# VHH binders against L-malyl-CoA/beta-methylmalyl-CoA lyase (citE1): the designs that were tried, part 32

Target 1, 346 residues: L-malyl-CoA/beta-methylmalyl-CoA lyase (citE1), of Haloarcula marismortui (q5v463)
Amino acid sequence: MTRLCRTFQTAPAAIPNDNSAKFLVSGLTSKGFQAPDWLVPDIEDGTAPSMKDEAVDNIIEHIPDHADDFAGDILPRVEWAYDDANARERGIEQVTRLAEAVGEELDGFVFPKVGRLDDVRDAAGVIADAERDAGLPEGTLEMAIILETAPGRSDLREICQYATDSRLSGLVFGPVDYTAELGGRTLDGERPRWDGLLEALSNETSAADIVAIGGPFDQLFHERAGVTYYNAEGYADQVAYEATIGIDGSWSLHPKQTEQANRIHMPTVEEMERDLHKIESFNEAKREGTGAVVVDGQMVDEATYKNFANTVKTVRAIDETHPAQTEAYYDDDLLARARDVELIFG
Short names: E, the ipSAE of ESMFold2; O, the ipSAE of ESMFold2 at other seeds; V2, 0.75 times the mean of E and O plus 0.25 times the DockQ between their complexes.

## First folded at step 17 (VHH; framework vhh_7nfr_2)

Design v2 (from u6 with T28K; at its last look DockQ between E and O 0.77; V2 from the best seeds 0.69)
Fold by ESMFold2, look of step 17:
Structure v2 (fold): chain B 346 residues (1-346), chain A 125 residues (1-125)
Amino acid sequence: as target 1 above (346 residues)
Amino acid sequence: QVQLQESGGGLVQPGGSLRLSCAASGFKFSRYEMSWVRQAPGEGREWVSYISESGGSTYYADSVKGRFTIARDNVKNTLYLLMDSLKSDDTAVYYCARGFTVYYRGTYRYGMDVWGQGTQVTVSS
């Protein structure tokens, strides 16, 4: 509820190509259901070591050209690692440069490979210093972290408690680095899904009212007789699983994945119709002065009403950010009801 | 809603020429890489040719290199395959396919996500 993030789309900020900003610009100009809630220009693993400075330059050059037309949030992923002082120093420099040059157009930063709580506090301090030096109001730039280390997992609860009154607004799972750090193996050709971690992540972020985001799905294509096919069903299955266990959003490596995840994380037409009916019926009964408020044969209290209201609030949040998506997904009449209904509670 | 529709197939004699067209609709054609893929009777699909978004890069399977030319018209949203010096081995259903590239963990990965219905090309005397 506190933040909208159905999709966390990483886009390399520089690639070995004549147009090194190709994927960054593609993300910034995305439309319709291919527009992510969070676009993550990627200086870290998405950009070759020799091109990190060019990645920062590309972000500075292209963000101002597109930020007004981009509906979602923009949070670059900088370099960082709890166990590598040089990576931390490069990350500090990247945050500092970006906040100075384009801080008013950015919404925050993503820090990979965080360690225990103190390392998370240090990362937040880097953002705070950069805000001050750039003349930005305190709290302008938020923080998300990638939970992908054993120390980070060990401090998950403490980190989420810290998030309750800080700039930390989201935790993202990184399965590749996590598996490697624990010495896990890819038996049967598949990496562990780490269901226990995902369930803990859902629980602890919910307790802190911050966003939980699942890890990337990198089985992008499958091959048959020398021809490669996009693995749409595999990604859809992972996103659906994440949604069922209460993960708020999904990692996307491309606008095609973003489109799938955006749709799967929306309330269905059936859910919307059901919950709007209950809200409208409650509101009418309250207006007419009936004593106990009963809808569909059951008494409706404030807590039950708030469950229905959450569906409408979710759709309103998507609609405010991405009206083209809600207008394409819901019938005009249904969407108008969601926009107009009075939410007496919640 | 996203659609690819091939046309231009038919019967030709060995050594002949044919031009296939593929009309694209429902997406921003100029943002996507495109390919031709063929399938001979009783065989699996075989990639034939690729063209980048702008048309600046093209690649061909060895079996057709020098004889086939892929082209695109981003104004008309149309992909083409000009086939010259046709051989009996070129007999197949030819599919137009939309693809895209992902750069992930230092590697470019390419694959196709939308396919046309195919058009039959038969090379026989």
Scores: ipSAE 0.702, ipTM 0.871, lowest interface PAE 1.2, mean pLDDT 91
Fold by ESMFold2 at other seeds, look of step 17:
Structure v2 (fold): chain B 346 residues (1-346), chain A 125 residues (1-125)
Amino acid sequence: as target 1 above (346 residues)
Amino acid sequence: QVQLQESGGGLVQPGGSLRLSCAASGFKFSRYEMSWVRQAPGEGREWVSYISESGGSTYYADSVKGRFTIARDNVKNTLYLLMDSLKSDDTAVYYCARGFTVYYRGTYRYGMDVWGQGTQVTVSS
C-alpha cells in the first residue's frame, strides 16, 4: 500500500522566543509545496530541556485551531530512550497528555532512540494504553521510530517484521545520535553517510510495507565573504540520493527543505507522460484482445504494467492529500489523464 | 509566488543621500527577518544590514555603520535602506534578501533564501 510520506518535517514545539510556538504554527499553517506529508511537532531534540512542558502545552493549544486545515499527518516526537528510564517516563506522560487532549486531531507519535524489539513493543504499548484511556478506537494513533542506536540497528529486521501487523508504520534514520553511539568520527567536519544502514533500512522497510525516512541535512547554509546562502543544492543532492536507493521520504528542518523534498519525491512530468502512455496503450491493446504489447520497443505485460501503475498511484496519493501541489506541478491535461486512467492491473 | 523588488537606486554625488525600497509579495512579510546585501562591479556580494521581524533589532556591516539605516513597514510589506553620507565605495547593486531561520538542536541558524533583482546605486561626481 502506498503510505504518503515524501517529507518528515520536524517543527520545534517550544523555542526561546516571545512566541514560543512560532515554528509549530508555521508548520501547521504551511501552504503549497511547503506543506509536509508528515508534520512532527518536536518535544524532543527540537525543544530545550526546560521547555518540554511548554512544548506539550503549545501542541494542545494550537493543534485544534489548525488541524482541520492541515492536509498532511501530524505526529509529535516525544521523549524516549532505550537506556534512560527517566526519558521514557517523560515520554509516557507526553503521549498520555497529548492523546487525551488532542488525540482525535493527531495521527500518531514518533519515538526517538529506540532500542531492541522489546523496547519498540514497549513504546507501542504506551500508545495503546493512551488510546484506551482517552477513549479512542484501537489503532487510531500510529507510531514511527527513529533508528539511531546500536541495539535498534541490531534488531532492524525483527523490528520491521513486527511492524507488519502493528501500529508501527515508519522508521526514520537519526545519523547524529547513531554516529555518536558507535563512536564514529566526523572527518573534515562531515559525519559518515552510513550508506549500508540506509540500504538496509530501505530493504527491510520495503519488505514490511512501511515507510523509510532519511536523516536530517543540517549543512543548511554556505558562508562566503560574510554572506550566508541557503544550501539548496546540498539538500537536493541528499534527497535525490535517498530517492535513488528507495528511501520513501526525507527529513526536513524547515518549509524550504520540505518544498524541495516534496518536489524531488514527485514523479516528473516526463515519467508521468511516459508511464501514462504505456498504460493507455496497453489498455487499448487489451480491449482489442492482445495480451502482451510492445510499446516503445519494450514488451508490456501485467508485471511491467504494474511498474507504470505505481507512478500513477503515487501521483493520485499526492493529489488526494495535496491537490494544490499536483495542480501546480502538472499540466491540466496530464493530471486529468492520471486521475482518470483505468488501472487494469494495479 | 514569492518576490522581492528593489527600487530607489540611481546616480548620486559623494556626500549625498538615497533611500532604497524593497516591495515584498507572495509571503507573510512580517514573519521574516530581512537583509540588504550589495555587490560592487567585479566583486562578490557583501552583507550590508539586517532587521528582525518586528524591526526591534538591527545590525550593520562596519563599512556602513552610522551612515545607513535599515527600516521596515509591515503594513505596506516594504523594507527600506536609508543611505547617508554616500562614498564612491558604496557604488554597487543593492539586493533585498529574505531571511531563512532554523532552530535545530538548541541553535538558531540564519541565512538568506530569497533575493530581489537588485537596484543600482552609483556614487560619482
Scores: ipSAE 0.623, ipTM 0.815, lowest interface PAE 1.4, mean pLDDT 90
ESMFold2 (binder alone), look of step 17: mean pLDDT 88; pTM 0.878

Design v3 (from u6 with Y32W R105K; at its last look DockQ between E and O 0.89; V2 from the best seeds 0.80)
Fold by ESMFold2 at other seeds, look of step 17:
Structure v3 (fold): chain B 346 residues (1-346), chain A 125 residues (1-125)
Amino acid sequence: as target 1 above (346 residues)
Amino acid sequence: QVQLQESGGGLVQPGGSLRLSCAASGFTFSRWEMSWVRQAPGEGREWVSYISESGGSTYYADSVKGRFTIARDNVKNTLYLLMDSLKSDDTAVYYCARGFTVYYKGTYRYGMDVWGQGTQVTVSS
């Protein structure tokens, strides 16, 4: 995967505060490892029903002030639901207003609570109509959806196949609404794990060359004697598990979580040293005309080489978008090797 | 390399005053909420005071309200606790803590993620 999406940070676009745009602006101005790859101004569940219009107004007002300096992608989450015509109508209006006012500064939209494939096609049509009406080139605005309904899960393969020739570029898991729709429940503090869904999500999105993003981790704090402590280990464990099974990015509720997820989704120094060594050794052997190459006891062919190359491509993608992160994470020599090494097999 | 370092503790007579300082480094201080938390001998930790990123909002535990003042200097990256009218039951190790708030599912939720090593305050005749 070449699209940078280690973090999907939702930021309420309006909150009950004298500065209702506080979290939106915080996301837009985050620096270093706190800067998300995807910022999601949240009109939907992050914003109270009475404040939806203010949320849209806040996005229109603040995005132009910060978008040029924001390195990641900006994709507002609009209202939508496969089984609620009024939610769809409000979402259409939100996409239309945002595309007209700030469509040049946005990268796309996130649609929650999608149903079967036809509902996903309808959502894509809303974006296409908004692009045309705003005078934007076709394909300017991408689409991500949240997989959180039984019909959506039932059509997962078909939805991902549709993505291969459409604006759909990512699927995000929504565990709370999904659990509720299936009639699942939390027993004794344990939430459903949904490991089978996550595996299927990783598989089908990989087959379509689009991104998969895990669900939020909302066990944010634990309390002891009136003092509340951040649950850093719990979030780190979920992000590491998601990375292990091939989920491309993690949902974040705050720059603190974004910092953890950004770091966990980076190739480690050990992985980078290992894979660079194998690439460099292979390149030298190929220049000498050696057919089959053994590096550190492993036979390296073109397919194996491409696995090592993916590590370097990932680091290069992060480095191009967030050079401050790579410069802080890797020493100068290691980073220079990653930037410069020839990738003779793509 | 996020670090908080408290100073300014010591021995004070009842009715006296102290000012605690907390030097912050390794992060953008002005983007984070801050708290003071204390731990009396043989007891658990007790939250004392909170201050928002800009310093515009402050809150105090009932046990210190009207006697303690929390403040911050975002230019010097320093948090303060001004303690007046000290009593013997204010004797504790005082910790500086960094925290943050999440607005999620219609609720503000706050917690602390980084702690200093603490400074001892002893109020004794």
Scores: ipSAE 0.810, ipTM 0.926, lowest interface PAE 0.7, mean pLDDT 91
Fold by ESMFold2, look of step 17:
Structure v3 (fold): chain B 346 residues (1-346), chain A 125 residues (1-125)
Amino acid sequence: as target 1 above (346 residues)
Amino acid sequence: QVQLQESGGGLVQPGGSLRLSCAASGFTFSRWEMSWVRQAPGEGREWVSYISESGGSTYYADSVKGRFTIARDNVKNTLYLLMDSLKSDDTAVYYCARGFTVYYKGTYRYGMDVWGQGTQVTVSS
């Protein structure tokens, strides 16, 4: 059961500019590989404290104009903190206003700085209350949380177990706040990558069949003699690492990062050709009454077949949402095979 | 393939004028910010000018302010630099560059990700 989120792009919902909705609208109108799977209009850290009300107003104003044309999911990040009742009060108001005004166009909400399981349950309750008060069908609005507190990390397993039958559909790593809360050090402009946390995140979210998303890469540029250059390789390296350890998606701060992460998270042409060949060979063996088959020295049984099927399911999920991306990335024959092959087990 | 191609450079007398062009292809030009950057012989690169996606905001290095004008045509996917009152210090290879801005942790940060091959401007005495 695959939930598509190669990219989690935060976009400030208000900025100090005559066009305060600039980044929100840019995200909503993104096309091709610049379009994130999850767009996150950001009321929280992406928006200055004095502009939070304007951020909510911008979301209400612009979502209806663009949501039907946006292929991905839209999940605003609201204010929240397990240890700050005023932040929670503002977040409750933001969820309530947004669900009432544009809940039909939204897919859910992102809650930052969650604490232990009880705090996560409280956040889910806020969505449930807002959903009901807005007259939306139960389960319309999903939830993602940002794992960035010591209590949250301590309850990671319990939180993921809770997710198996709740609206909680994704966990996102927040390295800046996590490092600060643990008293970690940021040396030479770099913070710890927290590879152990990322591995645990991948494990526990996989056990719960929900999405794991890595933290932002904020070393965006390097400077030389007053000229500023985009750090494309640094971001690509982080995204590739996240994909290697089974993190489903990457945090993006801009459509440029989104394009890189979308491409890196796609199955390669080589992976697709390999796995389709094995599926097709197995399917033929089943039709002939033959049991398991050997392909390139590997026996294919029902269990190993499901691994190959996962590759096809991933491509189908991308293709359903973003056919222009799959059509640009894979040749016509390979994509047709991925679309058409029967998944006997999977 | 994202591509930027400059043209319009050449040899000019001091006090003269040139108009540089930069043809963009392989991306949605109107969604990206653009800059001109120059590199004098034996020197590092120097940022010259910036223009927003719509053309509504422009900025200039102090060394060229009042003499250079940046413009864009989002229908033709072309960036321009009109250079007036040229001085010997303006002799350089001029690059157009695609860039973008991120608003993060309360600050705007801008940088360039795609570069043209450059066009030579020589202001001879």
Scores: ipSAE 0.796, ipTM 0.921, lowest interface PAE 0.8, mean pLDDT 91
ESMFold2 (binder alone), look of step 17: mean pLDDT 88; pTM 0.879
ESMFold2, look of step 18: ipSAE 0.788; ipTM 0.919
ESMFold2 (binder alone), look of step 18: mean pLDDT 88; pTM 0.877
ESMFold2 at other seeds, look of step 18: ipSAE 0.764; ipTM 0.905

Design v4 (from u6 with G56S S57T T58I; at its last look DockQ between E and O 0.96; V2 from the best seeds 0.80)
Fold by ESMFold2, look of step 17:
Structure v4 (fold): chain B 346 residues (1-346), chain A 125 residues (1-125)
Amino acid sequence: as target 1 above (346 residues)
Amino acid sequence: QVQLQESGGGLVQPGGSLRLSCAASGFTFSRYEMSWVRQAPGEGREWVSYISESGSTIYYADSVKGRFTIARDNVKNTLYLLMDSLKSDDTAVYYCARGFTVYYRGTYRYGMDVWGQGTQVTVSS
């Protein structure tokens, strides 16, 4: 079944506020289409340097109160950097503390600023050690990384090949740090979109059957004369583009963005009807003793069938985690067909 | 359907008072920050006041400080603006707006994503 991550929502685990856990708790308690598939309590760039210990404390305090009611996965982002041993040391401490205190409630960790493959292996080893020391079954805690360094980009293929048989389950693009490391230009206040990287990310993660997640959209608001307007269309455009090129999910900075990205990353009714029709037609032809079948002018063999099956698998994954979302999005008959159809080459 | 419905506008003399209400529906009202924004004839929109989810944090534009009071009732899902000592310059369409705040890379950023239809306030001698 396809790993579900339409949304990767970072939530600062501590902020300068009387309620420093405000955004963490907001993420943990969001419902409906505002509930992310992956919630990422953020110790790293989302939390000020002076507050990182408080961020860990907040995660330990609040996760147990909400985890039973949270449908998605919870993967804190810890400190890490391939070129900063002190950041790595702090990240090791954070993983160790969190696995010991709340590892039974967590699904894994997100490592930023990874370098080449050996650095990724080192990060995975940190999780393995913490898992073992906390008495958790091997493989309980998964890993995602943020692809935002030149060495990481250089080893993208090797990192994805490593992921095929490891705890690494997702790669996330970090455009701000990537642009800065490459010395990229911001013409008229706009960073490059890095379309070539996004295509490579989609390709290599698909080859490894792990998730690809796009970078944050930080042009959050338009301002005129002190009045600020949410930039819904800008985010929707980025998410739609990411979906078009095969990126599985999008980075969200708030439940409002999560709602938009969750909806945009669902297969459309038209796509579902199309792909179900082709699967059903192929299954009928298979029962009649034929192999490859032409449906609506397209040959459907095992390879082509798997593309249609992925649509159904995606909807089933959403349906298992968030049935209220699929029941709201698809009509009863279409959803029943998606739930029931046999995936013989899936 | 997310909806905001203002009421309570009208004609009032300078120095008078008026109370605006905004009924919210289709979302969990207590989880969102709220604002009042006004638009005078021939002008752009101008932010008036802000209130946090719990009501514990409140801000006012300098032009209305001491004269206007924002409040919310999270049980009734209603936002209020009590306007005292009204001036002709307060004549405007007043909008209720839903917003939210993001803390990103060390800064708080706020904006509004849902707007009511507005209610007319006219201060005329």
Scores: ipSAE 0.738, ipTM 0.891, lowest interface PAE 1.0, mean pLDDT 91
Fold by ESMFold2 at other seeds, look of step 17:
Structure v4 (fold): chain B 346 residues (1-346), chain A 125 residues (1-125)
Amino acid sequence: as target 1 above (346 residues)
Amino acid sequence: QVQLQESGGGLVQPGGSLRLSCAASGFTFSRYEMSWVRQAPGEGREWVSYISESGSTIYYADSVKGRFTIARDNVKNTLYLLMDSLKSDDTAVYYCARGFTVYYRGTYRYGMDVWGQGTQVTVSS
């Protein structure tokens, strides 16, 4: 079962405001369907260049106050770039400081602008060094990377294969920097969707059993006559498209987007009813000594059963992390069946 | 269920005053920015006023500045618009709206995601 990440919410770790940690704290204190599976305190593009040190300070100050009550995972995005040694040096310092000060509260780090496989290995080494220096067990801190460079795209398969025995657990698409790196143009305000990249991302991460996450949706608002309206439909359409092509999670810029993406990524009530019925019927037939079973006109064998079991495993993973979400989304009877059913082949 | 419910509209003579209220429920009111927006008959919507989460930052449209006062009570989960020196041009349906801000790539972006059903204000003699 791939690690749970319906939502990858970046939150600027410092902003030009008297409450510079405002969005970081908002993310850490989110509740219900506004709580992301991965909160990403953002030192990189979410924080102004002059405020990077303050961003690190804010994370160190606020994580201990909130992490025990935050149900999801916390993975700061640090500075990095395969072609910028100064960015990499700042990223190393950021990982080192954060692992030392709050490493027991963090789940990992996100590295932007990675290059070929060797650069990804170098980033993983930075985490390994920081773990050792902080006295944390090796492998405690995970890694996610942002696929947004031409060299990264070229090595996509190799990078995903590396994940088999490494801390790499997720790949995230970065369309703005990717478009810029390839020399792409945004004509008439429309950014390329990069469908070929998204398909390859879904394919290669699935083969490696790691998380694929789509890029941000930044058409946040419509404006008419000085009045601005949230673009809920536009974001929902992107999340639905990502789910259609097998992307596991969606990038969110705000708890409002997180709420939409969390709901869209839930197994539907209809999927749960269907798959639970097939599992329950198979279990009863198996107990009675029947081998292959026909349920609703479909033969159910071990391989087919595992498909139904994946739905239940997904709901159980969400339920373990966010019981308030599953209890709000599913009625009591359906949820109890999902919690209790025996997964003979799973 | 996220809800905004306006009240306090009515018929007022020019020069008169009204106080509009907006009761909020189903969300943590103190974590959201709020606005008043109005729509005159046959016109598009016009932004009127904005107030930050804490109430420390307030903006007004030029057409109402000095005459209207926005306020919020985060204990009662209520937004207010105190309207003085009313003119016939203030005749409109007044909406309260919940908004939020995103800081993205160096800029603040603000927009409204939840709207009340509105309350009618008519300034006529």
Scores: ipSAE 0.747, ipTM 0.896, lowest interface PAE 1.0, mean pLDDT 91
ESMFold2 (binder alone), look of step 17: mean pLDDT 88; pTM 0.879

Design v5 (from u6 with G106D T107K; at its last look DockQ between E and O 0.93; V2 from the best seeds 0.76)
Fold by ESMFold2, look of step 17:
Structure v5 (fold): chain B 346 residues (1-346), chain A 125 residues (1-125)
Amino acid sequence: as target 1 above (346 residues)
Amino acid sequence: QVQLQESGGGLVQPGGSLRLSCAASGFTFSRYEMSWVRQAPGEGREWVSYISESGGSTYYADSVKGRFTIARDNVKNTLYLLMDSLKSDDTAVYYCARGFTVYYRDKYRYGMDVWGQGTQVTVSS
């Protein structure tokens, strides 16, 4: 849509390891298709309670060394919970410290476990105060929230309406915490699908022209005879589904998932050739005064045209942010056509 | 493209030695944990050995401990398995595998995502 976010990669900002910043630095130094559009240094659920201060220290230490070379945006996930004042206090301290120390290198913050609209406004106020105290221009730091509570889901429309003129630029689904709060159960390893939530998320974020991001996929491996195999197909299926229903990006737990999601959210050469041909053919027919055209046995009207236009708009968004990726993936002619074709319907 | 290519297999007498190599390309080798996995005729795959990104940590299946040594050269992007005191039970196709670890829900979770074509080791008596 407005802002590119094919991938939302959480990276624990501290782990129990001699190099506690291992995954943070791995994310910050990622390149090409393994680089997420949003890197999320994770102070919250990705970092143990005893290591939260170390997580903040790691972000402060490592962001300045790598931010100039990192192609995406960097938005730490801080502690927060609508129903836990202590979590909110810790989150306020984390936002304040990070904005002061490295706010010029950050793009914003991610707030988990938000409640109703008033709680979202409170979180936005935390960023505004930290921005001001750090001497940053108003609006420098944006906000994303994780939709993973019953009150948050109940206020989804209101929260998205608020986003239209605020720093809130993205909503992310958190299925594990959401299921737990609703009292849901994961019987025999099955996980709830929450398709209705995902449809509503796509709808309300599209109405507000902000980013929608699906939840993590944690069925990471298949095991057979003691050997564990990466479940590439399972993640690919979830990402493809999210793309087909208008979810802008996917949650990633590792650069391998990031690479898959970045590629799946990027139109294939075949999709581009097909959809450009249909747009170009329609544009020629429109000059001749018809409102609908049959192309390759399919009637193309304004509505179906917009589906093809979404392909081009997606490529343009990737191209604006990551021209090296589009230039490496598409032939020069195909990319030039995508850049230049007139989109007569938005 | 990400590729792993094993070499160094062959026919060896019991008690003999072999060195397997695995050439890696298309990814930053030093960022990944690596494993050797083997498959005997008519059997499932069996994990053999693991090495961390830096080479600082190594682990071995009980069946090969003390006889096999895993090593890596991050300058040459190559993984090795030094096999000593070979037995007929070691006869298998040996696969090089790239792995990665996720820290999630307070646990490290390891698995393998890229596999070589394998190299045959035959220990004949």
Scores: ipSAE 0.691, ipTM 0.864, lowest interface PAE 1.2, mean pLDDT 91
Fold by ESMFold2 at other seeds, look of step 17:
Structure v5 (fold): chain B 346 residues (1-346), chain A 125 residues (1-125)
Amino acid sequence: as target 1 above (346 residues)
Amino acid sequence: QVQLQESGGGLVQPGGSLRLSCAASGFTFSRYEMSWVRQAPGEGREWVSYISESGGSTYYADSVKGRFTIARDNVKNTLYLLMDSLKSDDTAVYYCARGFTVYYRDKYRYGMDVWGQGTQVTVSS
C-alpha cells in the first residue's frame, strides 16, 4: 500500500522574475526522468515573503493547464509553524483558497514545521474543513508533513500511529530547520546528516505503512577558480544512503536532482533479471507440483518468493505512473516480463 | 546520450575572427542555460560567457566583453561564440557547457553539469 514517492520535488511557486511562475511551470511540464513522483509547488521557503499571495495565484492559474498531463502527484507546501500563529493563519488561508480553486486537480498539501501530535491533527483539520467547503469527497486531499522541529521529533511514533487511518500519508525530513532548532553546528560547511532521525523515520513510517522522504541536499555546486560545477556525486551519495536505510524517497530542488533520485530509487536491470528469473522458475515448478525449487543454488519457497515479488511490484508501480521512464530504463523484453509475470504469492 | 560537441576552433592571426559552434544532442536544448568556458595552457578554467534558455539574457567575462558574442539557435540545437579582435591571451581550449539555475532560500544559484570535449583556439602570429 505504500504510496509511490521516489522524488519530492519542491518548485518555487513565485520568484522575483518577469515570469514569476517559471520554476512551477518547469515542474508541471517535466518529462522523462525529470518528472517527479511528487511535485510540490512551494509557497513556503521556496517563495519570498513578499510574494506568497502571488505564489497562490500562480498555482491557481497554472495547475489546470497542466495537471491532466502531469503523471505524478501535486501537493503544494503551505505555510505553517507549530510556534507561530501568524504562519498557521496564513497556511489556513492558503489551503482554503487552493482547495476551493483547484482542489479537484490537487492530491494534497505539505505542512512544514509541525509540532506535537495535536498540531498535526490541527493541520489535518484544516484540510478536512477546506475539502468540505470546496465540495470535495471526504479524503480526496492527503497530507504530508515536514518533520523538522524538536516537538515533532519527540512525537514521531504517535504521529505515525495517527497516520494509520488518517489523511497523513507521508513524513519528510527537514534538516535545515531541525539543525537550527536543536542548536546543531555546521562544521566545515556541513550540517549533520542526523542518521538516528533517519533510521527512526524509516522505522516508524514503515510501521504505519506511509512514505518516508529524506531532506534536501543544498550543496548544489562546487566552485573552482570562478567556475561552478554541479555536485552530482554529493547528491547521489545522499540518495543512495537514504535508499539503503529504507527511506522511500528523496527531496529534490531541481529536475536534475529529480532525474538522479528517480534512477537511484529504481531496481537495477540486474536485480530485475535476477528476481524475474526466480519468480518464473518458481511458477513453472509450482504448476508441475513441487512446492519448492532450487534456482542458482537457492531454495525458493513462498517466503523468499515474496521478496522477489517486491521488486516486480515496485517496477509495476513506477510503470503505471511513468511508463516513459520504465521503457527508457529497461529493455523491452525485460519490461514485458515484469508487466506480465503472474505473482502467485505476494 | 547527452552530448555537447564543439567545433570551429583553429589557428588564427591576432586581430582575426573565429566562430565556434556547439552541437547539442540527447536533451531538450531550449530548456537549458548555456555557457562557454576556456582553459589556457597550464591554467585553470575561466568562464567566458553565458546565455539564457531563450537567448534573451547574455553575460560576458570582462576579458572578452565587446569582442565576443554568444548566441543560440534553439531550432538547430546549436550554441555559438563569435570571437572578434582575437589576441594571444585568447589562446585556449574552449568548452561548451550546459547549466541550470536553482532558486533556493531567496537566492539564485547557477552552475554547469554537462561539458563538451573542447575545441582548440590558437592565436599566433
Scores: ipSAE 0.728, ipTM 0.886, lowest interface PAE 1.1, mean pLDDT 91
ESMFold2 (binder alone), look of step 17: mean pLDDT 89; pTM 0.884

